# Ledger of designs, part 35: VH-VL binders against q3z8e7

Target 1, 156 residues: q3z8e7
Amino acid sequence: MVEKIPMTASGYKKLEDELSTLKVKRIDVIEEMRLAAMDKDMRENAPYHAAKEQRGQIEGRIKEIEHELKYADVSEYTDTNTSKVNMGSTVKLRDPKNGECCTYTLVSPKEIEPLKGKISASSPIGKAVFNRNKGEQIEIEVPSGTLQYIIEDISF
Below, E stands for the ipSAE of ESMFold2; O stands for the ipSAE of OpenDDE; V2 stands for 0.75 times the mean of E and O plus 0.25 times the DockQ between their complexes.

## First folded at step 25 (VH-VL; framework fv_denrakibart)

Design Z1 (at its last look DockQ between E and O 0.03; V2 from the best seeds 0.00; counts 0 for: pae E 11.8 > 2, placed apart)
Fold by ESMFold2, look of step 25:
Structure Z1 (fold): chain C 156 residues (1-156), chain A 122 residues (1-122), chain B 113 residues (1-113)
Amino acid sequence: as target 1 above (156 residues)
Amino acid sequence: EVQLVQSGAEVKKPGESLKISCKGSGYSFEDYWIGWVRQMPGKGLEWMGIIYPRDEDTRYSPSFQGQVTISADKSISTAYLQWSSLKASDTAMYYCAKHKFRFTEWSYFDYWGQGTLVTVSS
Amino acid sequence: DIVMTQSPDSLAVSLGERATINCKSSQSVLYSSRDKNYLAWYQQKPGQPPKLLIYWASKKESGVPDRFSGSGSGTDFTLTISSLQAEDVAVYYCQQYYSYPYTFGQGTKVEIK
């Protein structure tokens, strides 16, 4: 399986900008190679070899960035008084590792229906999401390890 | 092996300019934030600011904003700290240090340079 | 800015005894989405650059002796040296990396009695 790559929104943006720049530079370097190959100086063609080396570096970096962007897991760190999980909220949780979602509604103790996703604020999931914002990553410790989720959506 | 090697000690007079350097090796220099920390004689550590060498995004402590310039030249894996006009109060040890994490600007420092002593006196 | 305040400013401890250093932040450095405290501890021996000891408040960096431990959460943190050794004579700093500027505590000097 392919592991998601954690990063911030700022980090993702930096990679996108770098990729865009590299793709333009790749076009320029390929043209530089073509023009250098037309140089008739038989003793030395340093411009061609320099451009060829630069192209290799650019192609390698492009492939690396495309992989990182494809498997990026961007965490949003927000602190807004609106859209916080509260009693009566329905929260969608996304597993960043495999993209699977689950949905829970925080209800009073008399309304608990675990099979329908209606849980208390004192349950492990309820405690982890209460007073948290959309986009926050939460962790729940279990005997087999740590489960990570992202609060994908909050509705009321 | 990750290394941060700083330029040598400097003795300067007030009003002179200065640019000190920090060269990184053994890692992808341009992909990690690198920062500067001041330590005045007999005093503690002061966070000055950080730079992301690939795109030159810089973040300064308010205490140092406008007082120093942090820059980088990714082509030679080197970060810089510079003053346009030194003051006696700039006498201190200056460290560069590398962030741990590649894709986030918030991090602790996992590797430190050896320090550059700057002495400013008449 | 988050102010980091260490106590005591200096500490003298006999060889083999416990040393305890406190660090208090002016606001919480607990990042709720990860349940992690953005706090590090550094050791600076005389004439040397700082060295990372502890990150995430309680996680030891590779190669740090087992006698060092970190604890605390939110605004109150502690560095403990369970059995002080001669080579532990240094100044110890806490640092928050929760928000800019990433401020350090003023330092705690640890000496052998």
Scores: ipSAE 0.000, ipTM 0.526, lowest interface PAE 11.8, mean pLDDT 83
Fold by OpenDDE, look of step 25:
Structure Z1 (fold): chain C 156 residues (1-156), chain A 122 residues (1-122), chain B 113 residues (1-113)
Amino acid sequence: as target 1 above (156 residues)
Amino acid sequence: EVQLVQSGAEVKKPGESLKISCKGSGYSFEDYWIGWVRQMPGKGLEWMGIIYPRDEDTRYSPSFQGQVTISADKSISTAYLQWSSLKASDTAMYYCAKHKFRFTEWSYFDYWGQGTLVTVSS
Amino acid sequence: DIVMTQSPDSLAVSLGERATINCKSSQSVLYSSRDKNYLAWYQQKPGQPPKLLIYWASKKESGVPDRFSGSGSGTDFTLTISSLQAEDVAVYYCQQYYSYPYTFGQGTKVEIK
């Protein structure tokens, strides 16, 4: 059985957009092939071969994207800001002790950018906030002890 | 409020073409897959296919592949089901239905249209 | 194709009694990595479109009465009405959305005895 591919809703959307673009491009390339094939000697028809190669590349990528979309692991998600923290969610955490806030976005492994607050759902913070509601208090275990945060805001 | 409103009942003859519609409102139409389900008189539900309005990616049941065309116009939040040539066996209630969650192909439906009755008889 | 088979085809139950509907899939609809069953239940009353009751085999849709519950995993699933009410008279369908084509069970008609 094929494993599900975790991704954000945004990531999913990007793949869909790319797929749409590629499908259009495929049509164009097919037309180019048709035009090139009008030449008498196809064996020496560089345009035809180039178009054919490009079609292959496009089709390959389409298949890859379709696979990814088919087996995408996009968490349950609602359009409301009151929804639980999911993939693609931006979470504002507040330290109840000092009032300091930090913001994180849950992203797929491929999208991780720690310096920009983009973290994996499998990270300690990600695990702590995943499927949590606004206003909930979470705990994160660190070597120095347990950190406590309140989910102050959830956005997408 | 989420609503799916389907076009009215149709009475057709064999061989005629038909296109029925399903208009969504109260949600981001382009972001949710929308499906069509057939229910023949006195029979069960049949999954026909689904379409993603944003890019019109369409998935058909093999039983309906080539028999019908599913399309969508996201500009007016409308999905379509059409036949090029109707058969008497196409007589049925047809429902459009919305996927519960955005983007996903998990084809379970939280909102349904009221149904469009299609009657095909000589 | 995954074939969904419900049992029984028809069920008559007294008011206030438990109604149990079974649904079997020809192959597993469980994704083990997420421990989720791609199975939904619907209720359809006469002259109405289906209504979603349960998804992910056991998760209740909003507004669904507590007397409804879904259980099971893999290939065997059950919809239970703990105490049948008059308004529960309907045809119930299971549906898998694990793999294309997505398929429904043949339906189970629930009536009052």
Scores: ipSAE 0.006, ipTM 0.590, lowest interface PAE 9.4, mean pLDDT 88
ESMFold2 (binder alone), look of step 25: mean pLDDT 93; pTM 0.950

Design Z2 (at its last look DockQ between E and O 0.07; V2 from the best seeds 0.00; counts 0 for: pae O 10.9 > 2, placed apart)
Fold by ESMFold2, look of step 25:
Structure Z2 (fold): chain C 156 residues (1-156), chain A 122 residues (1-122), chain B 113 residues (1-113)
Amino acid sequence: as target 1 above (156 residues)
Amino acid sequence: EVQLVQSGAEVKKPGESLKISCKGSGYSFEDYWIGWVRQMPGKGLEWMGIIYPRDEDTRYSPSFQGQVTISADKSISTAYLQWSSLKASDTAMYYCAKHKFRFTEWYYFDYWGQGTLVTVSS
Amino acid sequence: DIVMTQSPDSLAVSLGERATINCKSSQSVLYSSRDKNYLAWYQQKPGQPPKLLIYWASKKESGVPDRFSGSGSGTDFTLTISSLQAEDVAVYYCQQYYSYPYTFGQGTKVEIK
């Protein structure tokens, strides 16, 4: 079975709304790319390449949301195992190489605020920590490589 | 264990149709872009195109646009490469490969199929 | 299209010696605002499919021996095998994934001298 993604009814609705707005933004970015591509040498066209990067981010997010909506487990939040990372948990991650720590809170997709440490359970970091115990080493697959962390603390 | 298993070698004549397959296992097939790469005899690798199986979003190299059809059936975790009319110049090894990361199209291939040799004799 | 040019086309190196393969792109594959080079290296042994070695120009894929390393930025890139082993006999390809189509270099054949 495909991994189910826990979320609230309001979280599900927020994902649907985000999907709608991203599809509109995709249209705008594609038009910006079209207009920028009117330059004779697109290979040196910085606005074109910047728009292309943004389109890639938007396309990736759209596909991620479609996955989350398809496999959503929409229910009132109930945690059978309170010693594991779950929705609403705050986790402290330690980099074993240098001891540096980062703190994240698992929230619904519409409540995501990365600069404040609020991430979704389906993000690379969220997936890596979800349903894990304190003291576990986790690996996070990101485009730039694999990051390793140790779950130093879990709070609710 | 991630695997991409391709259909067997094909010997065809010019003008015939052909559809070769690539079956993925050991990962969430529909969430990863699958690409096709051609290698003509004694030559290097050529990127042909990619498909996202969940919604069949397909991107082609300009050199292959209209020359082949890339498709997928996510219900059986299988991607396809198809010709309606083969040419002798289509004689090559064809590889399928998956992108390393889920959802995104910007990245490189981490797992490759074993290849399907297509021979088109004239 | 971004043309990827490798040098040399073939290379003969004694066991245990250093092998150096160069790759040059016809335009920069560095996305400067993120300081990332969109370049990968693959190894293709005789009769086998390609295998990913390096991505982001210098990041080693898991399970790849320590003797392999990648370097360079912008348009000029290098794959280095610090101490050539018998199992390293292969054709090596660079690939850019900066813009469609994601072109490969023509390949560099590495042999034991």
Scores: ipSAE 0.007, ipTM 0.535, lowest interface PAE 9.7, mean pLDDT 83
Fold by OpenDDE, look of step 25:
Structure Z2 (fold): chain C 156 residues (1-156), chain A 122 residues (1-122), chain B 113 residues (1-113)
Amino acid sequence: as target 1 above (156 residues)
Amino acid sequence: EVQLVQSGAEVKKPGESLKISCKGSGYSFEDYWIGWVRQMPGKGLEWMGIIYPRDEDTRYSPSFQGQVTISADKSISTAYLQWSSLKASDTAMYYCAKHKFRFTEWYYFDYWGQGTLVTVSS
Amino acid sequence: DIVMTQSPDSLAVSLGERATINCKSSQSVLYSSRDKNYLAWYQQKPGQPPKLLIYWASKKESGVPDRFSGSGSGTDFTLTISSLQAEDVAVYYCQQYYSYPYTFGQGTKVEIK
């Protein structure tokens, strides 16, 4: 089953931009196909087949993007420190046991960069912090057990 | 249980209009794309188009674009296929079918109606 | 449009023997970003609507017997019935749902030899 797709406003915009670009590209590729098809022997027409293949790829991606945009869940941007964790939020988590902190940013699936702390809202951490307030204690399930963290700060 | 029940067989003359129906039950009708497939006598399956009942987003095969109209009434979980003017060549079995997964327009058909036979003859 | 071509058009196989149906697409139906082939197989018995057998080229629909399997990637796909049973007599269709319009193969009629 397909669920709503959490993403940032910026991510949404990027998809829109990509979609627009692809739609233009599709027109161009179709024209290339048309031109290539003017050759008598299309069966061995490499340019035609290449263009046709590219068209298919573009159309596939367009469909994917349209799906993502259609079912996107974009959270509202708030500039207040008292705001709840939302898409696009950067969250500082503090381990109450040792005082260590880690920072994560909730991003769309397409924007995930774990090494940079960019995580999905559907990730264990993402799920734990989503719609939470600063100062709240959260629990994260890991194979070794349950980790406890405090939301130390929320920023956008 | 998921079911797609189509309207009964139709016998028409060329030039007449026709609207056949497909009623879905046993699932969230508005959340699944529903399509129409034509099968001429003794021939293969032809993808005609699909519609998303929730917002009535409709996609047609170029071969059927402008030749038929696909619509849906989500309030009664029914999809429609209609002709403004039938041709003898429209004689065929018409199947409705739903997509497997919710919200997706580009997946396969998992459930099919029993088919509606349309016969167009002078 | 993506053209789907099946081979053979008809196949006669003895009971208990392997039946192999091929489907070729005019262009790849593999979406690399998802690593999925947008290809399905259907079975249609006389007087009945089609029945879904395989999706994503190789995934078996629930309730489909183990003797059915789908394989292939890109442009070449195969439906295999490892041991043909009497109830398997039908016409089989491949379908791509990679790009509009979605298209079916012309069908392969499987009969008992």
Scores: ipSAE 0.000, ipTM 0.559, lowest interface PAE 10.9, mean pLDDT 87
ESMFold2 (binder alone), look of step 25: mean pLDDT 92; pTM 0.933

Design Z3 (at its last look DockQ between E and O 0.01; V2 from the best seeds 0.00; counts 0 for: pae E 15.9 > 2, placed apart)
Fold by ESMFold2, look of step 25:
Structure Z3 (fold): chain C 156 residues (1-156), chain A 122 residues (1-122), chain B 113 residues (1-113)
Amino acid sequence: as target 1 above (156 residues)
Amino acid sequence: EVQLVQSGAEVKKPGESLKISCKGSGYSFEDYWIGWVRQMPGKGLEWMGIIYPRDEDTRYSPSFQGQVTISADKSISTAYLQWSSLKASDTAMYYCAKHKFRFTEWLYFDYWGQGTLVTVSS
Amino acid sequence: DIVMTQSPDSLAVSLGERATINCKSSQSVLYSSRDKNYLAWYQQKPGQPPKLLIYWASKKESGVPDRFSGSGSGTDFTLTISSLQAEDVAVYYCQQYYSYPYTFGQGTKVEIK
């Protein structure tokens, strides 16, 4: 099963820029390998070995970015003003790692019922989703680390 | 410590399916090409194919194209070799091996699994 | 496909004597602007998986004894064991990685006389 990789338009552009930079750097490293190999003394091979390893890292990162761009799902396909999470919104969050979904409703402080998914805008989840759009990736700080979710749906 | 640990020996009958595994540890599994090599009883080494676990880019020797499936699950650091219908001629030792360098195309193998003996008979 | 042919198929050598294994490729595996031969040598001891000895035709892998050396260029390559030890009883394989598929030679069995 191939799944789409959610990202913002800004994130997509950063990957495109990194890819372009890496393709240029690949050319430079290949030329460094060529120049380093012109001397046949064993002591002169150290720069060649280093450049060869660097080329390998560049090739791998290029493959990663090309895959991510191919399967990208850019989150700004929805008008920000009409689809933003607000008080009273019900938000469906998807874990990109395993595809599990959780649903929360933003309520006033007196209406909080965490076990029923009714949370405040000041809670860790509430802070992360407030004023965000459908398709955005969010991060939530918890004692065990940082959790990542995608806003899959917003309903009123 | 870098290790490639393969699944145990298999005794199968012709026509049965089989999926054997190769689990990598002690290194960044998804960043190295993993290959499979066949050695039939009393015979030499045969390069079967390779996979890059991060994006599952898979390349097969023409001799093995369509005969086996190479796959990987990077979330559990495991590569697989799979047959949909075994033949007696598939009786062999199967090794997995990893490429020496991260992210490179210089495809020779520095660490090898212990091998998985597959026996397909009557 | 590049065919790798080893000679001899089997070699019996006295302890402490030199063993020489040849490997010939059907096409050059030298990228001449880099002066690099895309050739590796492996050792497979009885009951064990293969072990990398040499890559780039002459570069020894870490932990490989000094008695092992590789030489040659283009289509003709040699693995030399300068002073054979009992632990060197094995089958030795060459492999090219110049172009897909990355083929192995048929192997050379080294035994003690």
Scores: ipSAE 0.000, ipTM 0.466, lowest interface PAE 15.9, mean pLDDT 81
Fold by OpenDDE, look of step 25:
Structure Z3 (fold): chain C 156 residues (1-156), chain A 122 residues (1-122), chain B 113 residues (1-113)
Amino acid sequence: as target 1 above (156 residues)
Amino acid sequence: EVQLVQSGAEVKKPGESLKISCKGSGYSFEDYWIGWVRQMPGKGLEWMGIIYPRDEDTRYSPSFQGQVTISADKSISTAYLQWSSLKASDTAMYYCAKHKFRFTEWLYFDYWGQGTLVTVSS
Amino acid sequence: DIVMTQSPDSLAVSLGERATINCKSSQSVLYSSRDKNYLAWYQQKPGQPPKLLIYWASKKESGVPDRFSGSGSGTDFTLTISSLQAEDVAVYYCQQYYSYPYTFGQGTKVEIK
């Protein structure tokens, strides 16, 4: 049995939208293939081969998305409790030593954007903050030692 | 508007085969899991199984595994429940129901058919 | 299989009074990774198919009156009708969709006293 794939309602919607877009694109690419195939020598037809490759890529991605959606564990954005850090939560962490703050958003693996502070729940930080309450102190192990942070705020 | 319309009541004898249907409309039929629920006269709801119409992926309750067959024809937005050989104990109301979200199997039923009454008696 | 047990089997409540239905699961239906309880409540009126009331243990389906509420976590859940109305006469079912098979409770019949 395949494990559930946690994602936000927003993430789920994004995947749906992407799927829809890809399906349209697939039609276009198929048409391109058709047009290219009208050429006398298909074997040397670069446009045809390019379109065929693109079709394959699109179809591959479609399958991936459908898989993700099929096994998705969806939580509605409006239904998320801000009292605890959960999927979709934005967490503000404060270093009790220097007062420095960092903000992270827990997202699904497909939504990870480290430069924007979007991290996986399975990341070290994600694991440390998951299901924690505002005001709690968390510890993150790093090569240089253990970092301590306080969950200052939880939002969506 | 989402609708699930089931086939009409059936009166059968033990040993006969039966296939009842559930037609979905108002939504992308192939994208939502659809399930069957049995309710014996005066009894509670029993989860029988679900099917994903797009690829016909099917999940059965152990109690119904091998006892019934769930299938779907996405070309006509219809799900089916069938028996190869009916028993008197199969007398019940049968409901089809749709999952809330697209694609996902880990969900609850948000829309239900009107039910199909199946009576099996000698 | 996860066994869902409701209590009581039947409940008679006066109009305007609170009705409380309990549902216990033999195993936790809380998915820790998401902190979500995979539990739904349905209402079935005589001669009608079931109607979804509550999902994720506490979220009301669209169109459900405010007097209905769901609570609980893990293995213990409660459906509450804060002020019973005549149209609330029905059988109520809890259902887990945490693991296959997605089992229902045996139902609780709510009547007017």
Scores: ipSAE 0.019, ipTM 0.632, lowest interface PAE 5.0, mean pLDDT 88
ESMFold2 (binder alone), look of step 25: mean pLDDT 93; pTM 0.947

Design Z4 (at its last look DockQ between E and O 0.02; V2 from the best seeds 0.00; counts 0 for: pae E 15.6 > 2, placed apart)
Fold by ESMFold2, look of step 25:
Structure Z4 (fold): chain C 156 residues (1-156), chain A 122 residues (1-122), chain B 113 residues (1-113)
Amino acid sequence: as target 1 above (156 residues)
Amino acid sequence: EVQLVQSGAEVKKPGESLKISCKGSGYSFEDYWIGWVRQMPGKGLEWMGIIYPRDEDTRYSPSFQGQVTISADKSISTAYLQWSSLKASDTAMYYCAKHKFRFTEHYYFDYWGQGTLVTVSS
Amino acid sequence: DIVMTQSPDSLAVSLGERATINCKSSQSVLYSSRDKNYLAWYQQKPGQPPKLLIYWASKRESGVPDRFSGSGSGTDFTLTISSLQAEDVAVYYCQQYYSYPYTFGQGTKVEIK
């Protein structure tokens, strides 16, 4: 099965540009690691360890972007006056068993900030809420079972 | 050697515009994030924002979004901080600083400019 | 925004004694999949720009004396000056670089008692 990742044409272009930039950065970071490894004071070779960490971040981001571009469903989305969850929507989810609430905003891949509730449409939560109405019960499959939430509010 | 040289002190009146500069040398300017930090008189450091000069990707603190413009001209290795209309509360020392390593946005500042004192008073 | 709170605001320490500065973040700055704390310490002497001392919470920048050390993880961090010298009189700042905006602590002034 092939899951598509919704994005705008401008979002797709920005990912392509970021990928190109990251591939250049990767080359330079690998060279920085090589140069840092020539440092004869290896006991606390901070430049080497920093470059190694930077490389890991760059490689991870490249893989993420390549995945997003490969499965991109490029359509123009705008802020609309609709009752359905779409790109740019802020969704309040309520756990019907204990009444606890959480809030998420669907954003483009470049704008993802999970700690601030900004998630992609391809995340488990994003997939579950996309194109759904206020008041619908949704289910999210996790290794420990199925989580259930009610879409309490949708805003834009 | 790596240097960040800022433009000189400014004395301005409220409502005036201002653009201060930070010129980098001794390294590949366009490949390092450059940030601006405000220090109000007698106060601590405030992170204002950063820019990646190669593609001008810019990130602002919410406190400064819409208050200032951060820009760069990689052809002359210079970053800028600009106000369209100064307020007396903009009186502060402003530092530019660069990230230690190429490309990465999740890093600290290793080289700092000498600071530009901006004084805004009637 | 991640709020960085330092304590104390001011510290007076005798020459050769230990100075301890605490920094607490309002949320974790530990990137657990990489086991790295995105925290730095800076020293600002009077009339000078800040200078980097410590990065990744515990790694000393090149040229920084070994009397400076950083420790802690997650939300609680400490800068220690094991034997205070006259040239260590400064204001010290912690900074998180985990999430935008990369906030600083309010500063801790260290002076000779």
Scores: ipSAE 0.000, ipTM 0.475, lowest interface PAE 15.6, mean pLDDT 82
Fold by OpenDDE, look of step 25:
Structure Z4 (fold): chain C 156 residues (1-156), chain A 122 residues (1-122), chain B 113 residues (1-113)
Amino acid sequence: as target 1 above (156 residues)
Amino acid sequence: EVQLVQSGAEVKKPGESLKISCKGSGYSFEDYWIGWVRQMPGKGLEWMGIIYPRDEDTRYSPSFQGQVTISADKSISTAYLQWSSLKASDTAMYYCAKHKFRFTEHYYFDYWGQGTLVTVSS
Amino acid sequence: DIVMTQSPDSLAVSLGERATINCKSSQSVLYSSRDKNYLAWYQQKPGQPPKLLIYWASKRESGVPDRFSGSGSGTDFTLTISSLQAEDVAVYYCQQYYSYPYTFGQGTKVEIK
């Protein structure tokens, strides 16, 4: 039996925030690795190895945080998970120009179903909304330009 | 409104230390990479390095690695550029600049500070 | 390091005429997987900080006049001012943000002829 980890609601929130940030950063680092790998010379130089090392560090910390969150004992913990967009979150985006709304759920790579609005956190939309709060305006790069949306709602 | 406000002009002598600042406002400071750019008198822009304020992940240009220190205090939304020992050749305008998009380090600068003029002369 | 080379170093153009600035990178700044060129253009007027004009090689930053356009891919890029205005007198810089260190071109000074 795994021992529960007592913590405050504030502490839990901090971990969640850190986790969210790290998850996004991980994506960026992976992208950096990919970029570096495009150049054969870069694969053997400091930038690639630095990115790889950073990835490892980030992943290690993510695992630690996930463990703490999983076994956290927070008596005051409420449904605060909807405060920021995270993995598993369903986000309602509103176009400020025309008022149109669209809904997306951030899912794991294995669960991606674009036609059902299930998208990766690494997707343009996913990256734009990840770790964002309700009411924030986000910017999404598309071939035709830059789209702006407001996060109208976050749910799990 | 996004703003980057840098510290005032500095007049120093060779060998002196210096730390200049860049305060961000109007956005989530800790979520955006912030960089420093040098511009020597009458010359072009030089990318010095960037820092991610949230965890202080820092990347330097090889030309500036070990020559300067980039740091940040996210609690007061401020980035810093410092020298341990100034040289006359450090005389330049120094700009801080914010990356356009959150989290990622692979983007361009969308907002710039007004610049800090550093003059180093004997 | 990726070296960014602009041409010309200076350009004098008559009002209303087209100004063309070239930027060459020593290595490709195209990320094929994303089909994006990690190239930006900046405008710097005397006594002012640089201002972002173009990103992803061809996308105009918000508020930038339509007369400014960016084109190119891979290693060759161009900033075009279709009709030069008096307020366009400035030094223009290209920048790659494909790999560290991010580097700027040496700048191109645009003046009125």
Scores: ipSAE 0.017, ipTM 0.591, lowest interface PAE 6.3, mean pLDDT 87
ESMFold2 (binder alone), look of step 25: mean pLDDT 92; pTM 0.938

